# Designs tried in a protein design chat: VH-VL binders against Rho GTPase-activating protein SYDE2 (SYDE2). Part 26

Target 1, 120 residues: Rho GTPase-activating protein SYDE2 (SYDE2), of Homo sapiens (Human) (q5vt97r660to779)
Amino acid sequence: IDAFRHYSFSDQPKCSQYISGLMSVHFYGAEDLKPPRIDSKDVFCAIQVDSVNKARTALLTCRTTFLDMDHTFNIEIENAQHLKLVVFSWEPTPRKNRVCCHGTVVLPTLFRVTKTHQLA
Short names: E, the ipSAE of ESMFold2; O, the ipSAE of OpenDDE; V2, 0.75 times the mean of E and O plus 0.25 times the DockQ between their complexes.

## First folded at step 11 (VH-VL; framework fv_firastotug)

Design r4 (from m1 with light chain A35N; at its last look DockQ between E and O 0.45; V2 from the best seeds 0.00; counts 0 for: pae E 2.7 > 2)
Fold by OpenDDE, look of step 11:
Structure r4 (fold): chain C 120 residues (1-120), chain A 124 residues (1-124), chain B 108 residues (1-108)
Amino acid sequence: as target 1 above (120 residues)
Amino acid sequence: EVQLVESGGGLVQPGGSLRLSCAASGYSISSDYYWSWIRQAPGKGLEWLAYIDWSGDTRYSTSLKSRLTISRDNSKNTLYLQLNSLRAEDTAVYYCARSEYFYETSGPYYFDYWGQGTLVTVSS
Amino acid sequence: DIQLTQSPSSLSASVGDRVTITCRASQSVSSYYLNWYQQKPGKAPKLLIYDASDRATGIPSRFSGSGSGTDFTLTISSLQPEDFATYYCQQYGSWPYTFGQGTKVEIK
């Protein structure tokens, strides 16, 4: 599958550029999930632009370290730099949703050349 | 167990620059969480300076933004702080601290782990 | 910016005493964004209370937090020798983060 670009956890380059417009994001899955604590297996995936929550999935069942997904989101962005895909799970203490796994995309760098991308 | 160790403090002349390091162990700074710098002038209270998250998003104190740079080196699992054009008022113990990343919050919510701090003295 | 004013700035107490520290915000702060820290001389702050009333891991039950809106309180039901320190409230209800000026609890 040469069309996919592998995601790297290395430092993302600083960028003074920003992206605006309507972005369509399709999720296929998430890997390397930290299992939820206690007996809860419910998770959801959130789409964040910079530090703002833009969309989220319904609750999904986490059975393994890999979460299969087939979701499409249309997100309006303005002066955006980072797209974050974060899987969360509820924790009774401190009564908040904690991170199970995440991915980050630097938008200006990604869309500098082409408008369509596949990332893994 | 998570441990944070600051270094790089010392005596600096006014107009100079400081570059502090925060070596993290027990947890990878590239995996999760917010990482912040907070300072405390001698005998004074606490002042938040800046944070960086896993994505590289940064935020700075408004009053110090023009002089501050927060960064990290994932390969070294180390957080950095650069502060330029130092003034006497910048004399303080500088702490690095960790904060969990939650869906409900848009920044460091509370600081659960702190380093022991490194003293920076700005004086002629 | 939200200013946090602690009262008192300092107090003297004896072991076994009930100690109450207040933190007043210049504007309303969600209870989910008010924290308390303990700091001993030469040491880094330590998280005591988060979400106004929840104790952090490992914090003794003698520490409790309460309050809402603009008025928050940290209570030590029975002061122990290791509790003599400076205590700070902190808010994240509004950017930027701000701390109270601190309350020093000294031995009487």
Scores: ipSAE 0.779, ipTM 0.899, lowest interface PAE 0.5, mean pLDDT 90
Fold by ESMFold2, look of step 11:
Structure r4 (fold): chain C 120 residues (1-120), chain A 124 residues (1-124), chain B 108 residues (1-108)
Amino acid sequence: as target 1 above (120 residues)
Amino acid sequence: EVQLVESGGGLVQPGGSLRLSCAASGYSISSDYYWSWIRQAPGKGLEWLAYIDWSGDTRYSTSLKSRLTISRDNSKNTLYLQLNSLRAEDTAVYYCARSEYFYETSGPYYFDYWGQGTLVTVSS
Amino acid sequence: DIQLTQSPSSLSASVGDRVTITCRASQSVSSYYLNWYQQKPGKAPKLLIYDASDRATGIPSRFSGSGSGTDFTLTISSLQPEDFATYYCQQYGSWPYTFGQGTKVEIK
């Protein structure tokens, strides 16, 4: 998650911030997937930054409420605050694919973790 | 059944603050959707104000960004809108509305469920 | 910002008439990200058409939409008494999301 961003100390704790840089995200899987609305069990995983799609997997077959995968996303981000990992159902009839499950990482929270590791 | 009920409207003074709520029922506001506030001045068209999505991500109208806060309380299944430094032009019916969260869109695509609206009047 | 301009701003029509309403965008709307709403006095807007041409659930077939890019049209093929209302277009292809100024359809 932490890539090219230079860390800077601030007197303003708990403030929201925006992050830019290169990020590698390794996705192990998801649990408690919602059932597909229709017959489809095919899904794909997408990574979104501030609700903008940055990368996605190919279609994956999911037979349970659990998805195992081993995938690394390498993405560039600009002035971002939230990272989302979203599993979407593939919806062949409608043109829109809807959420099966989700997870969120608040990027300023990750920035605070990095700040804790900076002793300067 | 999807129901959205706005409250908190009424008469407010210029320079004051507007605090509206939208109680949702039939589903969780932290599940799978965008939640928007939209207003309509008397005899005028519609103006989108802000959204908050299932994850808590927010986006605001550029013209109102400095005066506007959207928030939620997941335990009460309720959305909130705060508009500060009220002016006469803020007089409107305020609606909350829902839209589905799709991969293909970067935000609300259409608003398929609307509340009844709550009228806010800013006296001069 | 994409400004949506509807034409006409108002019209008078009789039951059974064919009515067309145009929505022109100040720049191209990506794909078909344009919707139409109907609003009656004192009521919240109701979704009619999404994605330029797809009817929402329960919308009669007399309502149709078409267009792409900068020019979009809502057509009511045979106006009914319940169709007298104000109609709005709305784009969601580019930030910020915007609505047209409305077209009021009145009874002659």
Scores: ipSAE 0.283, ipTM 0.662, lowest interface PAE 2.7, mean pLDDT 76
ESMFold2 (binder alone), look of step 11: mean pLDDT 88; pTM 0.898

Design r5 (from m1 with heavy chain Y101W; at its last look DockQ between E and O 0.52; V2 from the best seeds 0.00; counts 0 for: pae E 6.5 > 2)
Fold by ESMFold2, look of step 11:
Structure r5 (fold): chain C 120 residues (1-120), chain A 124 residues (1-124), chain B 108 residues (1-108)
Amino acid sequence: as target 1 above (120 residues)
Amino acid sequence: EVQLVESGGGLVQPGGSLRLSCAASGYSISSDYYWSWIRQAPGKGLEWLAYIDWSGDTRYSTSLKSRLTISRDNSKNTLYLQLNSLRAEDTAVYYCARSEWFYETSGPYYFDYWGQGTLVTVSS
Amino acid sequence: DIQLTQSPSSLSASVGDRVTITCRASQSVSSYYLAWYQQKPGKAPKLLIYDASDRATGIPSRFSGSGSGTDFTLTISSLQPEDFATYYCQQYGSWPYTFGQGTKVEIK
């Protein structure tokens, strides 16, 4: 399993191939966050695989449209195509959390390059 | 403010195909939110058809999955619905609608903005 | 799939009346994942209530929602001329997300 270290804020093309394995994702931060509601100052980051939540951070205080953090997610995936990194606002009640920013990686495209390199 | 304007409705023969458009303004369809198509047959209730989310992932109602394709063109800020093999029961007003995306769900929540609708009539 | 059944299917009422509409689910729904919409003839639906009891922005206080489990209620405390419309409930607690069949509120 090859893991990438940098978060990418990109809109990736869909791919029909699927990837399985153990993945480590390192998240450095985010910028251009959607402004939270006036009564919400906390956020968290989540990893989704094919729109399913796999992992999240603890609550973080967000003072601006910029979030600087250092966090590694270790996740197991099966027959996956898309990985999304999403920053959600935290709402104390009724616990509804809204997207502040996101990035998506098409997994087969990423590993196509890695496979070619490893066959040398 | 977000505005949604549907177009492409009209009279269509049974067995035909139709492509509906939903032009969005005031917000980018690729930034966040879910974008759905919902229809309403004359004198009937509402039926959800499909969504495309901000990342491009799609979902379809089970009953229409084989005949239905949702898509988008981000450069035109426009959603599309392709419906094939049209039948009399497909006669309806077709709406596009927006919903927020929440961590607690991986799909549409409630719909806060709706277009005006476009009427599709299957000639039978 | 969760089926939503509204009662009554239609009703006639006068301005100033208190109107109550129910939405019954075939399976338990969290009291937080139900919405109500108003639709006037020739127009798109408008969100009234979300999460069972929270009023959407700009919705008058005469509209209120309540309920849990399988039984949910929309109440209009004092019916106004502009409230004659069809009302729909919608659940979003379980996929596929579904709508009720509607309740038409007409002038007596």
Scores: ipSAE 0.015, ipTM 0.605, lowest interface PAE 6.5, mean pLDDT 74
Fold by OpenDDE, look of step 11:
Structure r5 (fold): chain C 120 residues (1-120), chain A 124 residues (1-124), chain B 108 residues (1-108)
Amino acid sequence: as target 1 above (120 residues)
Amino acid sequence: EVQLVESGGGLVQPGGSLRLSCAASGYSISSDYYWSWIRQAPGKGLEWLAYIDWSGDTRYSTSLKSRLTISRDNSKNTLYLQLNSLRAEDTAVYYCARSEWFYETSGPYYFDYWGQGTLVTVSS
Amino acid sequence: DIQLTQSPSSLSASVGDRVTITCRASQSVSSYYLAWYQQKPGKAPKLLIYDASDRATGIPSRFSGSGSGTDFTLTISSLQPEDFATYYCQQYGSWPYTFGQGTKVEIK
């Protein structure tokens, strides 16, 4: 855990740079989940590059405010700026998958020095 | 509950610039959602201008992109709009508004919370 | 861009009347992503309907929305004194988001 770099969601700088290539992302978990509605405890995690959905997990059972995960995704990116990780749950109104929690990473700043990272 | 309060409006000469603020309370603008500016010329309809999402991604009206800048100050929980090279046609009430987002949508959903707006008058 | 044309631009009605406002899109609106707003003079727009037919929280049942594709309708089953205002449709199915020109509902 000491190898993880702490991530601050509120202090993401604007970047005019972009990156391209194949990115491998491994998810260990998600925290601070908003509880789903009573009739639905199923959630899934989506990987977005900027505003585009690139991948998602199967449905997972949300039991607490922390969701344990062990998933790896290989994502092709082109002219990308932000990696967004979003946990969704179905809500009957407005019949959409609503956000439970999310995080974002500025990709160009992350990969300007090294190609491998551990973020918490 | 979420509350939005616009400020910074007033009389501006053509060729000038406006800088509007939208102070948000009841929710952190850096935590979630899309935040937009929408304007309404006197006696006219509504026109979407720009949005910024929680991550800082921005999108602008194509016709105004070269003159618009949307930004935020997380420490002040305030949204900003900069519009340069003002014209008489930019005279309007400017609103800030919030939108949720969902997996099924690309970008903001409908606008559920609005400020009361601030009037900008461009006149010589 | 998707142009939204409301009909009529204005109408006069009395309390208790059934009022129908139409919003026609220049092209099909994706996924029924059509909203209706109410605006009173000097006030910000208020969300009434979203996703073409779903009422926003706290909106009276006399307001209803219907439609799909290019034709959408807002109906007030029995007009109340507080309903005299301007109503706008808005699509959010395609960029850029666009609004109708508005329909003013006035006292007859």
Scores: ipSAE 0.584, ipTM 0.869, lowest interface PAE 0.7, mean pLDDT 90
ESMFold2 (binder alone), look of step 11: mean pLDDT 88; pTM 0.901

Design r6 (from m3 with heavy chain Y34R; at its last look DockQ between E and O 0.40; V2 from the best seeds 0.00; counts 0 for: loop humanness VH .298 < .308, pae E 4.5 > 2)
Fold by OpenDDE, look of step 11:
Structure r6 (fold): chain C 120 residues (1-120), chain A 124 residues (1-124), chain B 108 residues (1-108)
Amino acid sequence: as target 1 above (120 residues)
Amino acid sequence: EVQLVESGGGLVQPGGSLRLSCAASGYSISSDYRWSWIRQAPGKGLEWLAYIDWSGDTRYSTSLKSRLTISRDNSKNTLYLQLNSLRAEDTAVYYCARSEYFYETSGPYYFDYWGQGTLVTVSS
Amino acid sequence: DIQLTQSPSSLSASVGDRVTITCRASQSVSSYYLAWYQQKPGKAPKLLIYDASDLETGIPSRFSGSGSGTDFTLTISSLQPEDFATYYCQQYGSWPYTFGQGTKVEIK
């Protein structure tokens, strides 16, 4: 099992490869959540491909810094580079959804060897 | 509270390069938000140069893209800017600034926190 | 690109005066995504207003923003000594995001 790590410039590959197809993503959970504001305990998880929102969960109640999930999404991707799993929470001011935590993976390198992976 | 401190400015000859640093404190630059470089020529307005967001995605000013590189070091919580092939018109105070990031695709991109700026003077 | 033109470029006013600065866009700014900044000499810009009319936390209520489409306005209801500065508008409704040329508010 590979662990999610923060994306950095030094870790950014200059990859000219892209992947396409149907990708199945199963969420097990999210850790290191930013504490929600006092009146907002609801969060949702979004799947982004190259900064484009592809799917999201319904609202989930955040009780701790770990969010337990059991969700599966089938995402059709075309010429994709990055997969981002992002947890958002509602902010009353300025009435927007902010990032609570995130994970990013480079798709071409991930699927270079095998077609099935489990990431933490 | 969030604080940004730029460094690396000074006198540089035409054709040279600048490498600026922006040390962030009070918040991790890899956790949220977009982090930009913005410059201001003496007595002139503001010009956005580049940003790197929480996930590492970058965007550059079209006119300067070929000469600019924005990067970061998460372990140092520091933002960097490199500008090559310097010209006299690159003389400016260079600021690093934070912008909001939201789920909404058309989310706001205003700058709520700024560094004090660092002056770069390009002259022979 | 959206060009932002501020008017006037400079003005002289006295303490207590009502000051109005206009920012006109070359085309409609989407979703009221316009911000206003204050900059004093030798200092970085300071965010005053976002989303055309929302006041940033900690900014005095004498500052207000209004407008939509192509015409936006920053108003200082009663000018204070610390308000003499240069003010900038910025749109973020369409890429690339752009700034106005600035309006200098000087003491009369």
Scores: ipSAE 0.605, ipTM 0.872, lowest interface PAE 0.6, mean pLDDT 89
Fold by ESMFold2, look of step 11:
Structure r6 (fold): chain C 120 residues (1-120), chain A 124 residues (1-124), chain B 108 residues (1-108)
Amino acid sequence: as target 1 above (120 residues)
Amino acid sequence: EVQLVESGGGLVQPGGSLRLSCAASGYSISSDYRWSWIRQAPGKGLEWLAYIDWSGDTRYSTSLKSRLTISRDNSKNTLYLQLNSLRAEDTAVYYCARSEYFYETSGPYYFDYWGQGTLVTVSS
Amino acid sequence: DIQLTQSPSSLSASVGDRVTITCRASQSVSSYYLAWYQQKPGKAPKLLIYDASDLETGIPSRFSGSGSGTDFTLTISSLQPEDFATYYCQQYGSWPYTFGQGTKVEIK
């Protein structure tokens, strides 16, 4: 699941607010999920780059406020600033899939702190 | 529970600028949802202007985007709308409103919470 | 852009009457992505119906919505004095999301 993985493009902060490249994201799970609103027994996790959907998982069982998963996304990003990891409820027809849980990573900020961890 | 209160309206001359505020309470503007500005000219219908979502991403009405800036201050739980190069046609009540965030679509949806509105009058 | 045309532009009705307002779209609205709002003079719009027919919480059951594609209807089964207002439809099936011009309901 780790093949073709990108973790970092540089150990130095970018001068701009944007980065480009290939990135591998390994997602272990989420905590403190909001319950689905109505009629959702399953969820899926999606990756958005600057609010554009790039990838998603298959349906996963929605347990209480905790989601346990082991999934790797390999995504291409270009001039990107934000990586969003969003857990959506699955709804049958005709309803829309709603946000259950979300998080945003500012990509330049993520790479700014990576150097400190590698030093250890 | 959710409450939105607009302020900053008033009288302004053509070509002027104005910044509107929308103070939110009962829910964090950075946690979820999209937060929009919508206006209504006197005796007229509703016109969507712009949104900022929980992640800070923005979108603007095509016809107005060069004259509007939406922003927020998460520490004050407050949205802002900067209006520039104001014209008489911009006279309206300006509302802030909340809408859902769904996987399949982008942009605002239906608006379940609205503020009371703030009047902007542009007069020569 | 999807234009929404409401009919009638205004109407007068008596308390207890059944009132029907239509909203016609210039092209098909994807799925059931249409909402209805009530706006009283000097107040902000209030959501009544979403997804064409789903009643918002706290809205009286005399309000109902129906329709799909290009033709949508808001019905008030027994008009009450507090239902004097202007009603707007709004589509969110395609960008940009747009509003109808409004229907003013006057109580006789």
Scores: ipSAE 0.051, ipTM 0.612, lowest interface PAE 4.5, mean pLDDT 75
ESMFold2 (binder alone), look of step 11: mean pLDDT 87; pTM 0.886

Design r7 (from m1 with heavy chain P108W; at its last look DockQ between E and O 0.53; V2 from the best seeds 0.00; counts 0 for: pae E 4.7 > 2)
Fold by OpenDDE, look of step 11:
Structure r7 (fold): chain C 120 residues (1-120), chain A 124 residues (1-124), chain B 108 residues (1-108)
Amino acid sequence: as target 1 above (120 residues)
Amino acid sequence: EVQLVESGGGLVQPGGSLRLSCAASGYSISSDYYWSWIRQAPGKGLEWLAYIDWSGDTRYSTSLKSRLTISRDNSKNTLYLQLNSLRAEDTAVYYCARSEYFYETSGWYYFDYWGQGTLVTVSS
Amino acid sequence: DIQLTQSPSSLSASVGDRVTITCRASQSVSSYYLAWYQQKPGKAPKLLIYDASDRATGIPSRFSGSGSGTDFTLTISSLQPEDFATYYCQQYGSWPYTFGQGTKVEIK
């Protein structure tokens, strides 16, 4: 974990820049997971670019507040600003998948420095 | 229990600015959910103004985008609205409200919690 | 944008009456994403119905919602004294999300 750089979206300035290309994202896990409210411990992770769903995992089993994952996503992006990773779980009321946890990355500011990053 | 309390309303002259606050309790505005400002002119309907999501992304009403700024202070668990170049038509009760995010809608849903609102009167 | 038109704009009713309010959309509202709110004078709106027909937590059973596509209905099976208020529909099936103009339910 020490090799990962802590990232805080709230500390980033607003950016009017955009990024395009093919982006590879390797997702190692999610922490501070809100447990599902039902008996099921099934969750899935969605990859969003500017609030648009681009990819998602299959159902994963949530056992603790930390979701250990090893998933790689190749995402084609065009004029993008934000990368969001969102973990969802099913709720019978209102019969929707609710947010368990999330993370956001500002893409232009990130890739201004280097092309590869490890973020916590 | 989630509670939202708006403040900052009052009498403002045309051309002035308003800065409203929405103090949230019972839930962290930085955890999840979308947080919106909605206004209601006297005797009129409801008009959505802006939202800020859990990550800090914002969206504005098209007609008011150039004059609006929505922001938040996580340390204070408070939502803010800035509206510049005020007009008489901006006279309204301003509400803050919460909306949950769902995968199926790819955005905020309906408004489940509202503040009691704060009145802004724009007049000479 | 989807425009929501409520009918009637106002109505007078008595306690115990069955009250029906309609909300018509200028185009189809996807996935039944229609909500109803109740607002009393000097108070904030209160969520009554979501997803066209699901009651919010704590909402009495006398309130019901139905409809799909462009036509939605809020029904109060037996009007109570505390139900005199203005009711609004709201769609969240297509951006931008929009509200109806409201229906005021007054005491006869």
Scores: ipSAE 0.681, ipTM 0.892, lowest interface PAE 0.6, mean pLDDT 90
Fold by ESMFold2, look of step 11:
Structure r7 (fold): chain C 120 residues (1-120), chain A 124 residues (1-124), chain B 108 residues (1-108)
Amino acid sequence: as target 1 above (120 residues)
Amino acid sequence: EVQLVESGGGLVQPGGSLRLSCAASGYSISSDYYWSWIRQAPGKGLEWLAYIDWSGDTRYSTSLKSRLTISRDNSKNTLYLQLNSLRAEDTAVYYCARSEYFYETSGWYYFDYWGQGTLVTVSS
Amino acid sequence: DIQLTQSPSSLSASVGDRVTITCRASQSVSSYYLAWYQQKPGKAPKLLIYDASDRATGIPSRFSGSGSGTDFTLTISSLQPEDFATYYCQQYGSWPYTFGQGTKVEIK
């Protein structure tokens, strides 16, 4: 889930499967960030489930195209398909905090991989 | 500057299909925006049809959902609207429009840039 | 679905007049998630006001918006010749996003 990249997830397919449960997400960092857009040198990370904001970090300093962080999100999900981790710029008008980078995970694929790699 | 140019309109027979294109320039369609199609029948008001967001998620007008497909081609920086089973009531100018995606408006948006529109006429 | 009803549907006014257009929602919208657009014949709509009262970039200060809940207004404080057009409200506080039926402002 530490796979923050620029806005280039064009190959991720839609999935009709939905997952429910409790999830812990550990975020190591991001790279290839756009500089914070317009009037902001600080950023924050948010986690979204099916485009609904579930949690966010405090403001983080963005000095380069690289963001190093160590943060865990603990969230409950219901009938969810997509997990998005989005880095937003801080702006004077909060209704205008824009995306700097993002990553999306299709949840059934993630859990399938986990079950496949568990040893009996 | 951002520019949106629609194309693909024209005269179509009832029951036919049409694919509209919206070529974007000055910004990438895979970046931090919502992209919508909106139509206006002659002499009538505006009707929202569908959107696709920066992450590829789509949403459709409930009355038209079975007949619409919105898509994009990031390599061509172009949005598409496929409209099937065309009827006389689908005669309209079709606009593509952009809305900014930001934290506070996830799922809620207004349209800051519009194309000039492409006319679709459905008649025999 | 939230229906938006604009009033009046048409009006005639002179250059210099103060014009007020209302938009009433069938259900309460978020306190400010309403936009106003101007459309001239043969042209695409143009954003004037967003979040009920914020002017879009490049919009003259004679345009102002107000309201919340179910009642919103667009005001043109001193009508100019270029302001004769049709005006639409749009709500984005609840899915699906909907538009008002329009208000045509004509020269008297």
Scores: ipSAE 0.042, ipTM 0.603, lowest interface PAE 4.7, mean pLDDT 74
ESMFold2 (binder alone), look of step 11: mean pLDDT 87; pTM 0.883

